# VHH binders against Glucokinase (glk): the designs that were tried, part 14

Target 1, 317 residues: Glucokinase (glk), of Thermotoga maritima (q9x1i0)
Amino acid sequence: MPKLKLIGVDLGGTTFSVGLVSEDGKILKKVTRDTLVENGKEDVIRRIAETILEVSDGEEAPYVGIGSPGSIDRENGIVRFSPNFPDWHNVPLTDELAKRTGKKVFLENDANAFVLGEKWFGAGRGHDHIVALTLGTGIGGGVVTHGYLLTGRDGIGAELGHVVVEPNGPMCNCGTRGCLEAVASATAIRRFLREGYKKYHSSLVYKLAGSPEKADAKHLFDAARQGDRFALMIRDRVVDALARAVAGYIHIFNPEIVIIGGGISRAGEILFGPLREKVVDYIMPSFVGTYEVVASPLVEDAGILGAASIIKERIGG

## First folded at step 4 (VHH)

Design s01 (from a18 with K104E; framework vhh_ozoralizumab_d1)
Fold by ESMFold2-Fast, scan of step 4:
Structure s01 (fold): chain B 317 residues (1-317), chain A 122 residues (1-122)
Amino acid sequence: as target 1 above (317 residues)
Amino acid sequence: EVQLVESGGGLVQPGGSLRLSCAASGFTFSEYAMYWVRQAPGKGLEWVSEISGSGGDTKYPDSVKGRFTISRDNAKNTLYLQMNSLRPEDTAVYYCARDYSYGEWGSEYDVRGQGTLVTVSS
């Protein structure tokens, strides 16, 4: 097994990355390219295949794992549809890549791949009951219970970002109101900052950003660390939404660990400290002390390691 | 406003050495992890090395491990890459990149400069 290397493909709407990974999760080589979705699916698939061959040149790496956003058919290796690839419909991604590379290709949803990365290489090691969230442009989630990935009847389960946390809250792109994603994603934070400008134009957030159009989560959390009241108000709303969602996952899954990654998680203790305290307000007393809430240790490598973990999950660790 | 300016590249024979520098401005340098990435003709951006904000942690792919050393001087807002035992396959434009702290997870590099060309040829 230590002679076998894994290939992980992290497919995004703006860029894709391909990594060569050791059996124990060390990144040996990593190459990133622009996705250029506008050039059509054939061009994107060809360039992914070329990058796989570039990364694996001279290496014994017969398996590829690919994490894709959107709805996927993992058994048949099909990307059904994705918001990041609006013109992709029922694309047989794994068959196309296998034909071009000569390798065995496995497909998974990117958020499910993330929790597998945590299970095999990250904070989920040694745990059979894991809940994972990625806080980025949107919010994705994955669940491992009894040591197995929770996929549900049609393989589309664990849409953790779409649980309702504010019944009268903002409209979500999924078509309902008050989803976790509509309150706690980077997109949601940008929207709150733009909407708040008229009333809170003197906030440190806008001074740090230089303009309301450029204000984002980084400026929000930097201002919150300096005690800015408007920034703390938005931070508290995000924390409350996350705490309600996490409390729900604790009640449903009884996890050993809740792992939170993605760009927003880089805020650190300004987010995690209040979150750990607020979760306790929303759970039954019997659940107190049964779980940990931690930041993902995989950080920038989470996508590639998650994708490589698909291979370990499918062929056995 | 954020600026990264690479320098130190050039023509070198196989087995030779070069030291690259990156001058950073427009942000609090010590709060960001930094990377060296390279792009050979017709290839994508390949990760070469990374260093934590404090300089306490470094990572390398096996292709350069033992040959390349990343370091930083936070007082001077400068990132370095010491390249030893250079090989023809190291020929590329080298870029320094800042960690994009609130981006999506994955290989996200905030590349701002023109890079510095390293050519390894006899």
Scores: ipSAE 0.503, ipTM 0.806, lowest interface PAE 2.8, mean pLDDT 90

Design s02 (from a18 with K104D; framework vhh_ozoralizumab_d1)
Fold by ESMFold2-Fast, scan of step 4:
Structure s02 (fold): chain B 317 residues (1-317), chain A 122 residues (1-122)
Amino acid sequence: as target 1 above (317 residues)
Amino acid sequence: EVQLVESGGGLVQPGGSLRLSCAASGFTFSEYAMYWVRQAPGKGLEWVSEISGSGGDTKYPDSVKGRFTISRDNAKNTLYLQMNSLRPEDTAVYYCARDYSYGDWGSEYDVRGQGTLVTVSS
């Protein structure tokens, strides 16, 4: 017997993707288009709607989930503002898409969508207490406790990337110093590599990249695997920052599992091995053995699957 | 400079076969997952297949599963798509694309080439 299919929309500043997803989380069709944010919000919304209809043509897919960066009003389906869409202010995104597609549309913050994706389709399946981090250009996260998404009083809780891990550390875009995002994001790593070039210009990182302007987290972790001392220094700083943040989440939320995704998680065991060891240094003995730290299995499909999982969360499965 | 150059497209009858190639240069090919995506007139870029850097893992949408096979030769920096049992709806420009490096894993394909046109018609 066929089941209802889900539509997930992963909305980015450069491109957006729309996926047709089975009820059990298999990607059946995926279409990507340039966002072309410079053409204005009406054009972007129209093209998202057209792509939803393209992906769902001939399919029983009455529900759409959309994960958006920035500040959202999930109940009313409004994007308040987004760093990727500077001209978007209080955009009634779900109403606009529902008008154009005839479908019921659900909105969530992209980091919250990520933890929902893990809960319904990923490493969080079967767990009621989940902490999830996505390590990308910035750092986002989400929390599920007692089987429910933790949103807080005003729906803006679980800003896990902005916990302070280095009190005298780098300035964060949020306006304070030493946030996890300011130390362990891909943007932070690129900044450390740019700042370090004068003193560490002989590092293997810069040889692998070809130039300091091209050096990024991939070159850092590749050099670290080869034993480059500068790369290992930056890797250790990132690991320490993550371990302090994760230890704090363990103390606050008592999770069964901590799931880490995003592009930086592609580093694999050069990141996860030291991280698992270092977390133990920062937790109380009573928490040892109560959690697992794992990489997201959803990888490149995390955005679409996260968006589709919004539907499952909102309609009760 | 990263370059991806697609070839092997052409006109073929329904039920026929074609093998597409993508020549990659300017990066360490074996370290990147690779994709084939296609674009029919007036449509977006549709995902067709993906392969891990090692070649050990492959994925396909249901529309091409069992008909298309993605493969790679890391020694030659070349990606392939073997297309069998072709249908009129497979008519599109086919592009190879590189996986995103370290950063956000968005829905973005790093498409560099002009693609290769596949037309399935009698």
Scores: ipSAE 0.571, ipTM 0.829, lowest interface PAE 2.2, mean pLDDT 90

Design s04 (from a18 with D57Y K59Y K104E; framework vhh_ozoralizumab_d1)
Fold by ESMFold2-Fast, scan of step 4:
Parts: structure tokens; C-alpha cells; sequence
Structure s04 (fold): chain B 317 residues (1-317), chain A 122 residues (1-122)
């Protein structure tokens, strides 16, 4: 129902967040808690349910959307497997939460939830052909084509972070080499900075960070802005990897818009300027001018808004 | 030890201007990049602007680019945000931050002060 308030649950391995969301995507209330996955799945599910009831207290909010990392069965509301919850297998998450809260609960993969958030509340509004990437600790993505979420034959499609951009590149956690995630994620950048310290210890990156152990993507982009050669070298590698991946998505999906979010997207024009230029080098001339590449406007709330968007998608808006 | 104190907010009409200030103490200001972030009612933190320690490099998201200008006076340990062509959607509490880290769904900013409220309304 369009006048109802929505509940979005962003389920992470270290924290989970529950938001009460208006039909227009305004967050009215938000609670974040430690997941404490080590305490077992029953404890985690109970605490999520308690937080849902706390956030919705006094409100008519009969629907809950949950974005979960890993492999899910959206039809039956089951988390099959998640790398953030190694002891969870075939957990009937939506049934358990419905039983505890009295609400109707919907489940989706967190990267698919992100593109739905963009479609319903973000930069994807008014677009029927959307590619969305989130550049965080890993890289996730989702695709909307003809106004519908692209899920593929078994519901596991659009693993955009695992396209190969450097054939002889770094090992990816998926078991192959050279995936976009292995080059352009926050984890990949931290790895490059740690590996580079012996040769490039005089780089401004390490001075800004205070130590190689503390060096991350923020320090990299800050140093790159100041013209540090080592930082620019890593920035250029990240940009090239992203441009190759985005060019591939442009060729495959012919999107109107490519939306990039996650923590790394907050680097701004030091990333987006070179990225927009480099993408043109990797696409066929017929695709030039058919898309735009933009930063996600949803920022820290992307997970909650994505989760709430699952409700809109499942009940038809 | 580290303290950041924001000021300069207030009520302005759409199309108006405001200049925000952040007084920094407890660290060597000129050695740190500084950030402005904001939080609109019922929304999360949004990055607004960034400036290098020297002031030589500045960056902005598309939402404020061309309208906002970040600057600093290292002799006075003060960070500034000049906001022009203000819109109702710029209504938020504005914070300055010395640091932030990358998270999965966004950035975690080292905000320490009470912030300064900017209300853009006719």
C-alpha cells in the first residue's frame, strides 16, 4: 500500500541496521546493532526481530524487506549460504522473522536490493535500464532491464564484481584471478597499499595514514589529489579496471545509467572524472552518449533504502 | 583532545548564501585533510566537500558542485564552507570531520561537534 511505512533491514556480518522508511524513501527512525554472529543464528534472528519491533513501535508498518549477502531463495525466504555467516545454511529467515514480529517479510540479495533502492528512491528513478555497482569491502552489483530486476535462470545472475578485468591479476575470493572485486574493492586497495610499502614507503599515502597498517582507500585518494605518483599509479589501475567492467556492462545491457555507490564512491571526481573518460576508450562508437555514469545519492542509507525497496518491488509499488 | 566546533548555520531563503566555519584544536591542523558532511532530517550522513591539508586540492559531489566552496585558513586553524544558491534539499545539520573510513554501504566520518543547523525555507 503506498501510504504505509516500510521497514528495511540491512543485514551485515559485523552490524545490522533496521530503518523505518516513508513511502518516499525518507528514513524516519534507524537503529544499528552489532550482529554478533558468533552467538549463533537463533540469537541473531531474535535480536533482529526485537529491533524491528522497536523501530516500528506505534506505527502501522506491516511489511519488512531484508537485504542479505550471499545466496538466497527469494521465493521461500531462505538464506542458503552467506560468506558473512559461515555457520548459516538454509536458514528460513523470513518465516522466523514473520513468526516473531507478526509482519510479512521479503528477502533479496543485498546487491540486488541496492539496485532496487536506486530504482525506487535513488538516481535510477525514471529509468528502465539501470546498472548499479557498490564499491565497498567487496564489489556487488545489480541490473534492472525493461523496468525489471535481472535475476537470471536460477536467481543468481548479475554477479558484476566477478567479471575478469585483469586476466593475470590478483586472486579473488571467488577462486579465480583478476575479477573487478580483486582490483577495485576497498579490500583490494588496502592489499595493494600493504604490498607496496617496501618499495614505496616514502609515498604520501603512508604519511597521511600514519602507518602502512592503517592505510586505506581514503588515504590513497587523498594522496592522489596531491599528485603523489604511487597513489596515482594505484588510482589509475582502479580506474582502468572499473572502466573495463563498465564498458562490458554497457555492451551487454545498453543501460541508460550506471550508478556507483559504496564507500569508495565517496572519493568523488578523482575517481569519476578519469572513469568517465576511460570508459569511452573501451566501448564501440555506437554506445558513446547512450549512458551516464553517476555516484549513488543514497550514501550510508543505501542498505536500508534498498531493503525497503524490496517491499515496493514485491507488492507492485 | 581533538575538538571541532561548527558555526555559521541559520535560516535562509532559497537562492541565498551562508558561510560555515569549523574551529579546530588539539592537532596540527595543516597536516590533515578536512571534510564537510551533513545530515538531513531523517537521512544518513552525506559527504559534502573535502580539502587537502595544504588547501591545494578540493573535491565535491555533483549535488553541491559549483554551488559550494570549501576553504581553510591554516594560520587560524579554521575550515570554511561557502554555500551559494541554497536549495530546500540543502537543509541539514552540517559537521566538519578530520577523518573517515570506507564501509560497505557508505563512509564512517569522524564527527565530534554538535554541528551547525542550516535551514533553507521560504
Amino acid sequence: as target 1 above (317 residues)
Amino acid sequence: EVQLVESGGGLVQPGGSLRLSCAASGFTFSEYAMYWVRQAPGKGLEWVSEISGSGGYTYYPDSVKGRFTISRDNAKNTLYLQMNSLRPEDTAVYYCARDYSYGEWGSEYDVRGQGTLVTVSS
Scores: ipSAE 0.000, ipTM 0.187, lowest interface PAE 12.1, mean pLDDT 87

Design s06 (from a18 with D57R K59Y K104E; framework vhh_ozoralizumab_d1)
Fold by ESMFold2-Fast, scan of step 4:
Structure s06 (fold): chain B 317 residues (1-317), chain A 122 residues (1-122)
Amino acid sequence: as target 1 above (317 residues)
Amino acid sequence: EVQLVESGGGLVQPGGSLRLSCAASGFTFSEYAMYWVRQAPGKGLEWVSEISGSGGRTYYPDSVKGRFTISRDNAKNTLYLQMNSLRPEDTAVYYCARDYSYGEWGSEYDVRGQGTLVTVSS
């Protein structure tokens, strides 16, 4: 068995990162650069390729994994469209990078890459049935069942952030109301804080933030820890939405573990404690004790490790 | 590449109406939810409406619900805000914004234009 080093590319709208990763998941080198989407796709792709060559210089690293937001064709290596790259349409990303780097390049959706990172290098190690959520600006999800990534008929399955948890709830960018993402994302929390300002202007959230326009989920959870009633009200709504969604995933997938990452997961036990308790209210008794709900341990490097994990999944370890 | 250019603001009397427009370029307009946000003199940025990429779903805060209507023309890459029954408290610079920040923590509305000033006074 050759000792391969892996290259993971975490492609974001603001920055992209390229990491050199050992076969056991240690990051050996990492370079982060501004994406500069406004300079066009050719410039972005060229700079990604240059960074790949930089981190792999002198290394046996023939494979690259890329996690990309949006709709992708994993088999052909095409980014169909992405919210982060509005000018990118049916971009043959893996072919473009392969010709520039001489490497074999694999593409996956960033949320699916996240669950693969958990499977190979994170809290999902040793588990064949994993549900993962990333709670950021939006909500992404991925599922591993029987040790394999669940992709569905057309490779677009496991859109876990778009399950309806509040039928009369807020508008979601997907075009429906009450999706998990519309209630429990960072964007949703900011919206609740903006809408609540007139009625709850004396809340500790706004004092901690300095102004209502700067108020975000960090200020919300900090205020909730201090017992602020408005902050606790929003926290409880987020927890209820997450608990309903997680209960649905438990019923559908019967997972061993539910792993939650992304910026909002950094809130810690003010989120996870109530979430674990509330999930039990929404599941059938037969599922009690069959799963655990944990925070992602991968933190800042989740994107790099997820991207590198695509390689392990595609070439069988 | 991404540009948002607001227009249609002006001076209007209380109870009057205005229609704002936002010309979008540099991205596939129909793939993004769009927002109208406003900033009154000496105040912070206030969200006033949302519309899905298809235009099939809209959302409003109570302060403007029933008075403001958001709409879009995806063939023309243009976002609109119809403002009726205007009040002095609606006086603000109005900005259009898109939601494109997926997976990035702490991002604000992507406000790229100079905005358009709406003044409601006699």
Scores: ipSAE 0.006, ipTM 0.136, lowest interface PAE 9.8, mean pLDDT 85

Design s07 (framework vhh_ozoralizumab_d1)
Fold by ESMFold2-Fast, scan of step 4:
Structure s07 (fold): chain B 317 residues (1-317), chain A 120 residues (1-120)
Amino acid sequence: as target 1 above (317 residues)
Amino acid sequence: EVQLVESGGGLVQPGGSLRLSCAASGFTFSEYAMYWVRQAPGKGLEWVSEISGSGGDTKYPDSVKGRFTISRDNAKNTLYLQMNSLRPEDTAVYYCARDYSYGEWGYDVRGQGTLVTVSS
C-alpha cells in the first residue's frame, strides 16, 4: 500500500466537503459540514482544518487541494474575494490551513479544478485539449490546451459561463445581458419556470413539482421527456444557448472533447442528444467530427476529485 | 413536502448486524440517487454509501466496503442499509439523504436519524 493519498476540499457557500482520494481517483472517505459563513472566516477555516485532519487520520496524505469559488491567487494561496463569502478579503487560505494541519495546501478556482478533475480522473483522461462546463446554480468552465490549464494573463481566463449567447436575453449578475449563465443555469431555469406560470400553469412541470415555487430543472426535464410543450420550449432554449456557447469554444480552442457536468447534466440524453445535433448548426464545416460532447462521469464527486487533481497538476503527477 | 424517516437503529454488540430503513415521501423516489451518511459524536457527516435512482449502481468508502450493503425498493419508496460485522467505530447517528435538485451536487439530510450504538 505505498500509494500516495490525496485530500480534496470542495468549498461551497452552504456546505463544504473533504475527501480522501486514492492516486487512481477513488473516494476512500468523504465528510461534509455546513460552511456557516455567518460565523466568520476564522471559524470556517478552523472547521475545514478539523475536517481535513478527521478525513486523513492514520493516512499518508501530506497534500491538500482546495477548489474555491471566486477570485484566487493560486501562486500565493490567497482567496481575493468570493460572492459566496462576502466578508472574505485577501484571505491567505493555504497558509492558514497549512499552519493548522501540517500539510502542504494548493488552491485553485473551483471551475478550473473541475476541468483538472476531468483531465486526471474523468472523461478528459488521454486528452490534451479539453473544454469543460459545469451547469449548476451558476455556470463555470475551464480549458486545458496542449495538456496545460489555460489561465490567461492574470490567471482569471476561461470565464466560459459569461459568453453572450442571446444579445437581447436576460440580465446576468456580471452586469451584461444574455450570458450563457443567464439562460442555461439552474437559477435561470427556475426563473423561466416562475415567470411562465401564469401563461403555462397547466404544464406538466407544475403538476410534477406540486407548486411553481418548487419547480426546478429536474421537473422541467421530466416533463420534457413526457412531451410537455412548455417544458420542451424551455429545454430547446437551454439547448440553443449551450449549442451557441459550445460552438464558440470549438472555434476558439479546437478541443478533442467538451465535457459537461454539474446538476443539469443529470438530465442525460434529453439534453445531450439535441445539444449534439444543434452544435453542428453553429460550427464551420471543417470542425464537424473533430470533437466529442459528453456528460461528466465524475457526477457528485466532481468537486472533490477536481480539488484532489490540483495536487497532481502542481506536483507533476 | 419532502420527508425522510429513518428506523432500525439500536444497541448491538461488536460483530453483530443491523438493518436500517428509510421511508421517503413527497418526491419521485426512483428519480433520485440516495445516500446513507452518519455522524459520530464530534465528527462531521461521513458518507457511508450511495445508490443510483434505478438501484443499478452502488458506491461505498473502504471503511464499510464488504460489510455494508445499500439497497432500495422503489415500489415502496424505501431505502435500506444492511450492516454486518459492526465495529465500535460504526457508532453514530445514521441519516438517509437524497441528492439536491439539479442545481447542486451532494445531499440534503432531511430526517431525524436513527442511533446505532456498537458496544459490549
Scores: ipSAE 0.417, ipTM 0.767, lowest interface PAE 3.5, mean pLDDT 90

Design s08 (framework vhh_ozoralizumab_d1)
Fold by ESMFold2-Fast, scan of step 4:
Structure s08 (fold): chain B 317 residues (1-317), chain A 120 residues (1-120)
Amino acid sequence: as target 1 above (317 residues)
Amino acid sequence: EVQLVESGGGLVQPGGSLRLSCAASGFTFSEYAMYWVRQAPGKGLEWVSEISGSGGDTYYPDSVKGRFTISRDNAKNTLYLQMNSLRPEDTAVYYCARDYSYGEWSYDVRGQGTLVTVSS
């Protein structure tokens, strides 16, 4: 008998990716396409379905997992709304995809899918208590406790990016000041670099980027590695914000492991070294040595592997 | 065309040492930060070392810090990983990777890797 394959769909506002995944987490086939949200939800859903059929052609792959940004109803397979899809209101995504593909489709929030990917295929394997953060355009997170995804009363829990780490800090899109996302996301770093240009125009960050409009997290961390004072100042602010948030998660969840992914995590030890050191400043002594802080090993394929992990979680492994 | 070819893996006893090499071609090697990443059986890629384009800055996760040393020879377009005090948990396929972009989830991993097995 042919071994079961998994299909993972990573749905983004700009692009979506569909992967064919082995039972042990290897990407066997992958297709990425523009989402083209402006063409309407029916066109997007049709193209997702066509891509699912393309990657599953000739394969025994009866299940699809899909990770979506925004508010979702996992039980009924509905995308309630998303900032990335302004036209989408109560879209029965799993029913529409099942109808078009003949497959059983499971839906989860993309940040929750990320922690499931870590649980089933990543650094969370063998752990029952996992905190995961993804540091991208925004900051998402998910929590596994006692081996189960933490969803809360209404299924909207674990909004880890919105804990307040700087009470008088920058405005967050959620409507409060000083959220982790407002300080440590790629968007936040770009904002700090643009705002800082007037005072710090001689910084190596802007020379590496070529212009303040092009300056991003990569240029920041490259300049920080070369000892640039302004870059180190922003790096230290990001590290402090992350350390405060991670310390809070350690106190609340008592995790075995804190896994950090997303584009910013690829900065490496210029971020992780100071972060591990700074977390100790903000935790009670009894928590020292009870956790690890690690970079996500899933890297490029985290979205697809996370989506595929939804299947494993829903069908019992 | 960018190519990365890893070599130097093999079977080694716990506490032993190995030196991995990566031959790079198809790009200006000295302009790119380089990484060693590894994948243990049934797991995803784990970052194990980073070196700046000039070779002046190196970074390591706590799991290998003090045991592994990354270096490069820009004249020979070659990246190295000296691995000392090897442990069974270091068993993995080791890949070298080029710094490609931070906005994407992707290290540019081009080679088939080299297998390191740490067992008695």
Scores: ipSAE 0.000, ipTM 0.149, lowest interface PAE 14.0, mean pLDDT 87

Design s09 (framework vhh_ozoralizumab_d1)
Fold by ESMFold2-Fast, scan of step 4:
Formats: C-alpha cells, sequence, structure tokens
Structure s09 (fold): chain B 317 residues (1-317), chain A 120 residues (1-120)
C-alpha cells in the first residue's frame, strides 16, 4: 500500500487552491484556479472536485480538508454563509464533494485552519497552547489550548481580529469601532495612507508608490525602513494595536507561542522588533518570558497546510 | 508598474533540457519569494517550484524533484528554472509568479507565460 497523503483545499472568493500534502507536511502537488463564484455554487463545487481528483491521481489520499471563509457548521460540513459567496446559503459542501470524489471531506473556518496548520506543521509543533493571527486583507485568528482547537459554545469563538484596541478608532466591517482588523489589516493601512496624503504628501511612501491610490503596506514598511517619519507613525500605530491585542490574548490564554502570519507579517523585524518590545509594556509582570512572538514559517503555503491539518485534527493525527 | 516577463520556452524532445528566465521589474525583487507555475492544456495552474527571497530555500513537488532546479540572481532581478529530463507531461505554459507580501494570497502577479512543448 502507498503511504497515506492528505488533500488540503484553501477556498477563497477569487481563487481556490488544492494541495497534495505528505503526512509530515510537505507539499507534493499544488493547483490554483479562479473560483468564479458568479458561475454559481454547482460549477464551483464541480471544479473543486475535479481539481481534488487531479492532484490525488494515483495517490492514496482518502481524506480532504477544506478551509472556508465565513460561517460554517464543521460537524455537518455546511457553509452557512460568507460575504465572499453571496449566493451560498447552507451549502452542504462536504457531502457534495464526497459524492464527486469518493473521499471523506472535513470542513473548518479558514482562520481556525491556520492555527491547526501551525500546530501540526508550523511553529506550533510541540506546543499545546497556541495563539495565531493572520494579518491580511482582514485579520483572522485561532487558538489551541490544552492541545485542542478552541471553538467556544456555538463553534464561533476566537474572533481575534475583532477585539477592540482603539475605542474611538476606525469603523470595522463587522459594524463596530476600533477592532484590531480596522487598525492593523492591509485594508486599514491602505485607508490610513489615502487619508494621510493631504497632510503628508511629501512622505517617501507616496514617492515609492507613485500615487496615493497605489500606496499600500509594502510601500509603508519600505519607507519605514528608510526612516520616513509618516511611515513610522503608521507603523507605530499598527504595532500599538497589535501589542494591545496580543497582551489581551496572553492574559486570557497564557499561550506558549503567538504566531503571526499573513502578508503583513512578511514585513519582518520592522514590525516584530517593536511589537515584542511593546507587548511587554501591556502585560502583567508574571507573564514576562512565558511566551514567544514569532512570524509564521508556513508563509505562502499556510492555507493549504492549514486545510490539510483539519484532517489530522479530526482523525487524531 | 510591476512586471514579470518569461522567456526560454520552445519545442524540445523527451529527455531534453531547457532553461527558462523571468525578468522582474517594478518592485524590490530580493524581498519576495518567487514561483514557477505551469498550465497544461485543459488544466489549472500547477505549482512547479518555489524559492525564498534570499535564494536560501527551494521547494519542489515530487513530479519535478530531481529534474528541475529553481534559482535567482537578485543583482539582475532575474528568476530561472533549469528543466532536465523533460517528459511529454511537462508540456505547458510556464509562468513566473510573485508571492504577495501584504494581504492577498499568491499569485498576485504573473507574466504572459512561455510555452514549453515536449514532443518527438
Amino acid sequence: as target 1 above (317 residues)
Amino acid sequence: EVQLVESGGGLVQPGGSLRLSCAASGFTFSEYAMYWVRQAPGKGLEWVSEISGSGGDTYYPDSVKGRFTISRDNAKNTLYLQMNSLRPEDTAVYYCARDYTYGEWPYDVRGQGTLVTVSS
């Protein structure tokens, strides 16, 4: 019999990716396709199934893990709804894919899948108490405590991006003010750069970007590395927001490790150095030295590895 | 403006070799992980290889491991793919792609591609 392999599906609104993953977390094959949600759910599900069969052809890969944005029913394998899939209401995604592929399919929220990826294949290996954040277009997070995913009473817990860090801060898409996501996401940084142009038009950020409309987090951190004052002001605001949120998670969860991934995490030490310093200012003395704050090592493969990790979590590893 | 321009594709016999190049412009090349991905006729985009921004780490799927080698010249803003022992199933349009650093998932930028045809 060939060695068991895992299939991870990272489902997004614009693209989806399917990877064939070894038991120890190596990507063996990977295919990405446009989601084309406008073509309807049946077309999307069919193309996901076809891609699963393509990457698993000739392989012993009986299990599929799917990370999906939005509200999901993990037990029954249903996508309840997602802003990224406006026509999807109570879609029995795992049943539909199982019928088409002959495989056993598991579903999880994409942010929860991320922390599982860290637990099984990433910086969370060997840790029973993990907090993970993804800093992308929005901010997602997940928590593992005592070796198990924290899901809460109704399975919707660990909405880490929506903790309030600035009470009078910017509006969040969730309908409240001052959420971590409204201050520290890539979307939030773009908004700060557009709003700042009138007063700070001479900033290096706008010279690097060519226009305020094109300015994004990449230009911000590049300018910050060169000592641009406006870029450093925004960087410091992002760091302060993250430090307040992380300090809260440290107090609540007492983690061994806080893992930060997503596009913004790739800024590196211009973000992580000040963040580690500022977290200490916001925690009780008894927590100093009890945790590490690190960048995700999974980087571009985080979605696929997270999805594959759902399988390991559900079948016991 | 961010641009990726692939070159080096062509017709080659099974067992032959080919070297692809990708010229990058409009961004700090050394700060991005880079990919080679391919699309065979009638199929989706398949990951072929990955290289870290520094060039220190490289990754391959089993389908090309030992046959393909990814490399980069950060001084020239150029990505390479050395393909050896080519097989008919390697026939595809090959794209170089950039990893997105701040928010969007890969592959945020791809070039027009270069066609590789492996046939006798």
Scores: ipSAE 0.000, ipTM 0.289, lowest interface PAE 14.6, mean pLDDT 87

Design s10 (framework vhh_ozoralizumab_d1)
Fold by ESMFold2-Fast, scan of step 4:
Structure s10 (fold): chain B 317 residues (1-317), chain A 120 residues (1-120)
Amino acid sequence: as target 1 above (317 residues)
Amino acid sequence: EVQLVESGGGLVQPGGSLRLSCAASGFTFSEYAMYWVRQAPGKGLEWVSEISGSGGYTKYPDSVKGRFTISRDNAKNTLYLQMNSLRPEDTAVYYCARDYTYGDWRYDVRGQGTLVTVSS
């Protein structure tokens, strides 16, 4: 096959991004637009198609990979439903985009796309057993085992953000209590900071944020770096939740590498140092030294590279 | 409050050069990766360049690689874009940007931008 360029579409509820990617994972062009979900699915799909044509103008890029939040049918290219797109029900996304662009379009869940990006272009290169987590507004994850994406019976497997880490913990939007996402997501951290204000109003977190309503994970980790007691308490809770989840994935999947991305991973060693230490407290001794825990090197490009990686996975690399 | 103020745009002939500046305030500049993005009329925000907080890592799309250079002066809280060999397709409003939060990864575009027009 001649070397071709790949198109990756990272579809979000607030914005979507389209990138033109080389076969080896270099970003050649990247365009971001507001999703404007309120304007309806036909308008959103049209603007995605227009952006695909814009970034591929003059380029040999016959394939598009698209990572979508929510429940998807990867084989038929259908978005079944997503909380980010409340009016989208069984949308034949790949057929609509193929019709508008003349390209072959592949669909995957955004968290599964993330682990594929790590496998093909990121820290997962050269590894056959990968666990990946993305820590953003919510928590998604994906698993590669024996070199292949783990999808399960109905293609909905590897919902890593919904493992229970605090049995009596906060309610999760999935309808259960104590999920990793309910404790360690950016949304969860923001909730803890709002709830903590009554007792810890003197915390550096609230001085950095200016108000409890504006306090978020960035202010938490900045205050934690300066030794703020309350910030360290919340950081430790997040680390414990992540360590319990990661320990579970280590026991279940025996991975070579656990890759953590998403906005929260930008906290760096204030998160990763304690996390690596705490994981050891929760694993069997035989697993010590069998894995690495690393930050995603793909950072802001993870969504686009993940989406482009769908193409490599589907056409055999 | 976070402020990003772009300057240095203007009218230039094809093949010419411009240097854009972005004055940042209201945050610890050296802790943030910074970006230049541009928007032509009717198009979305196109990524033009990025630089790590330390300045040790830079990245460019092929459309500007070899022509544009991003740099930063952390002591002055200033981001720069040196643009050489300008082409008509480089005509756009140029914005400097940082990441918004540790949640969803977004460009935090705050200013009015600076207009670059490449024509004769």
Scores: ipSAE 0.097, ipTM 0.608, lowest interface PAE 6.4, mean pLDDT 89

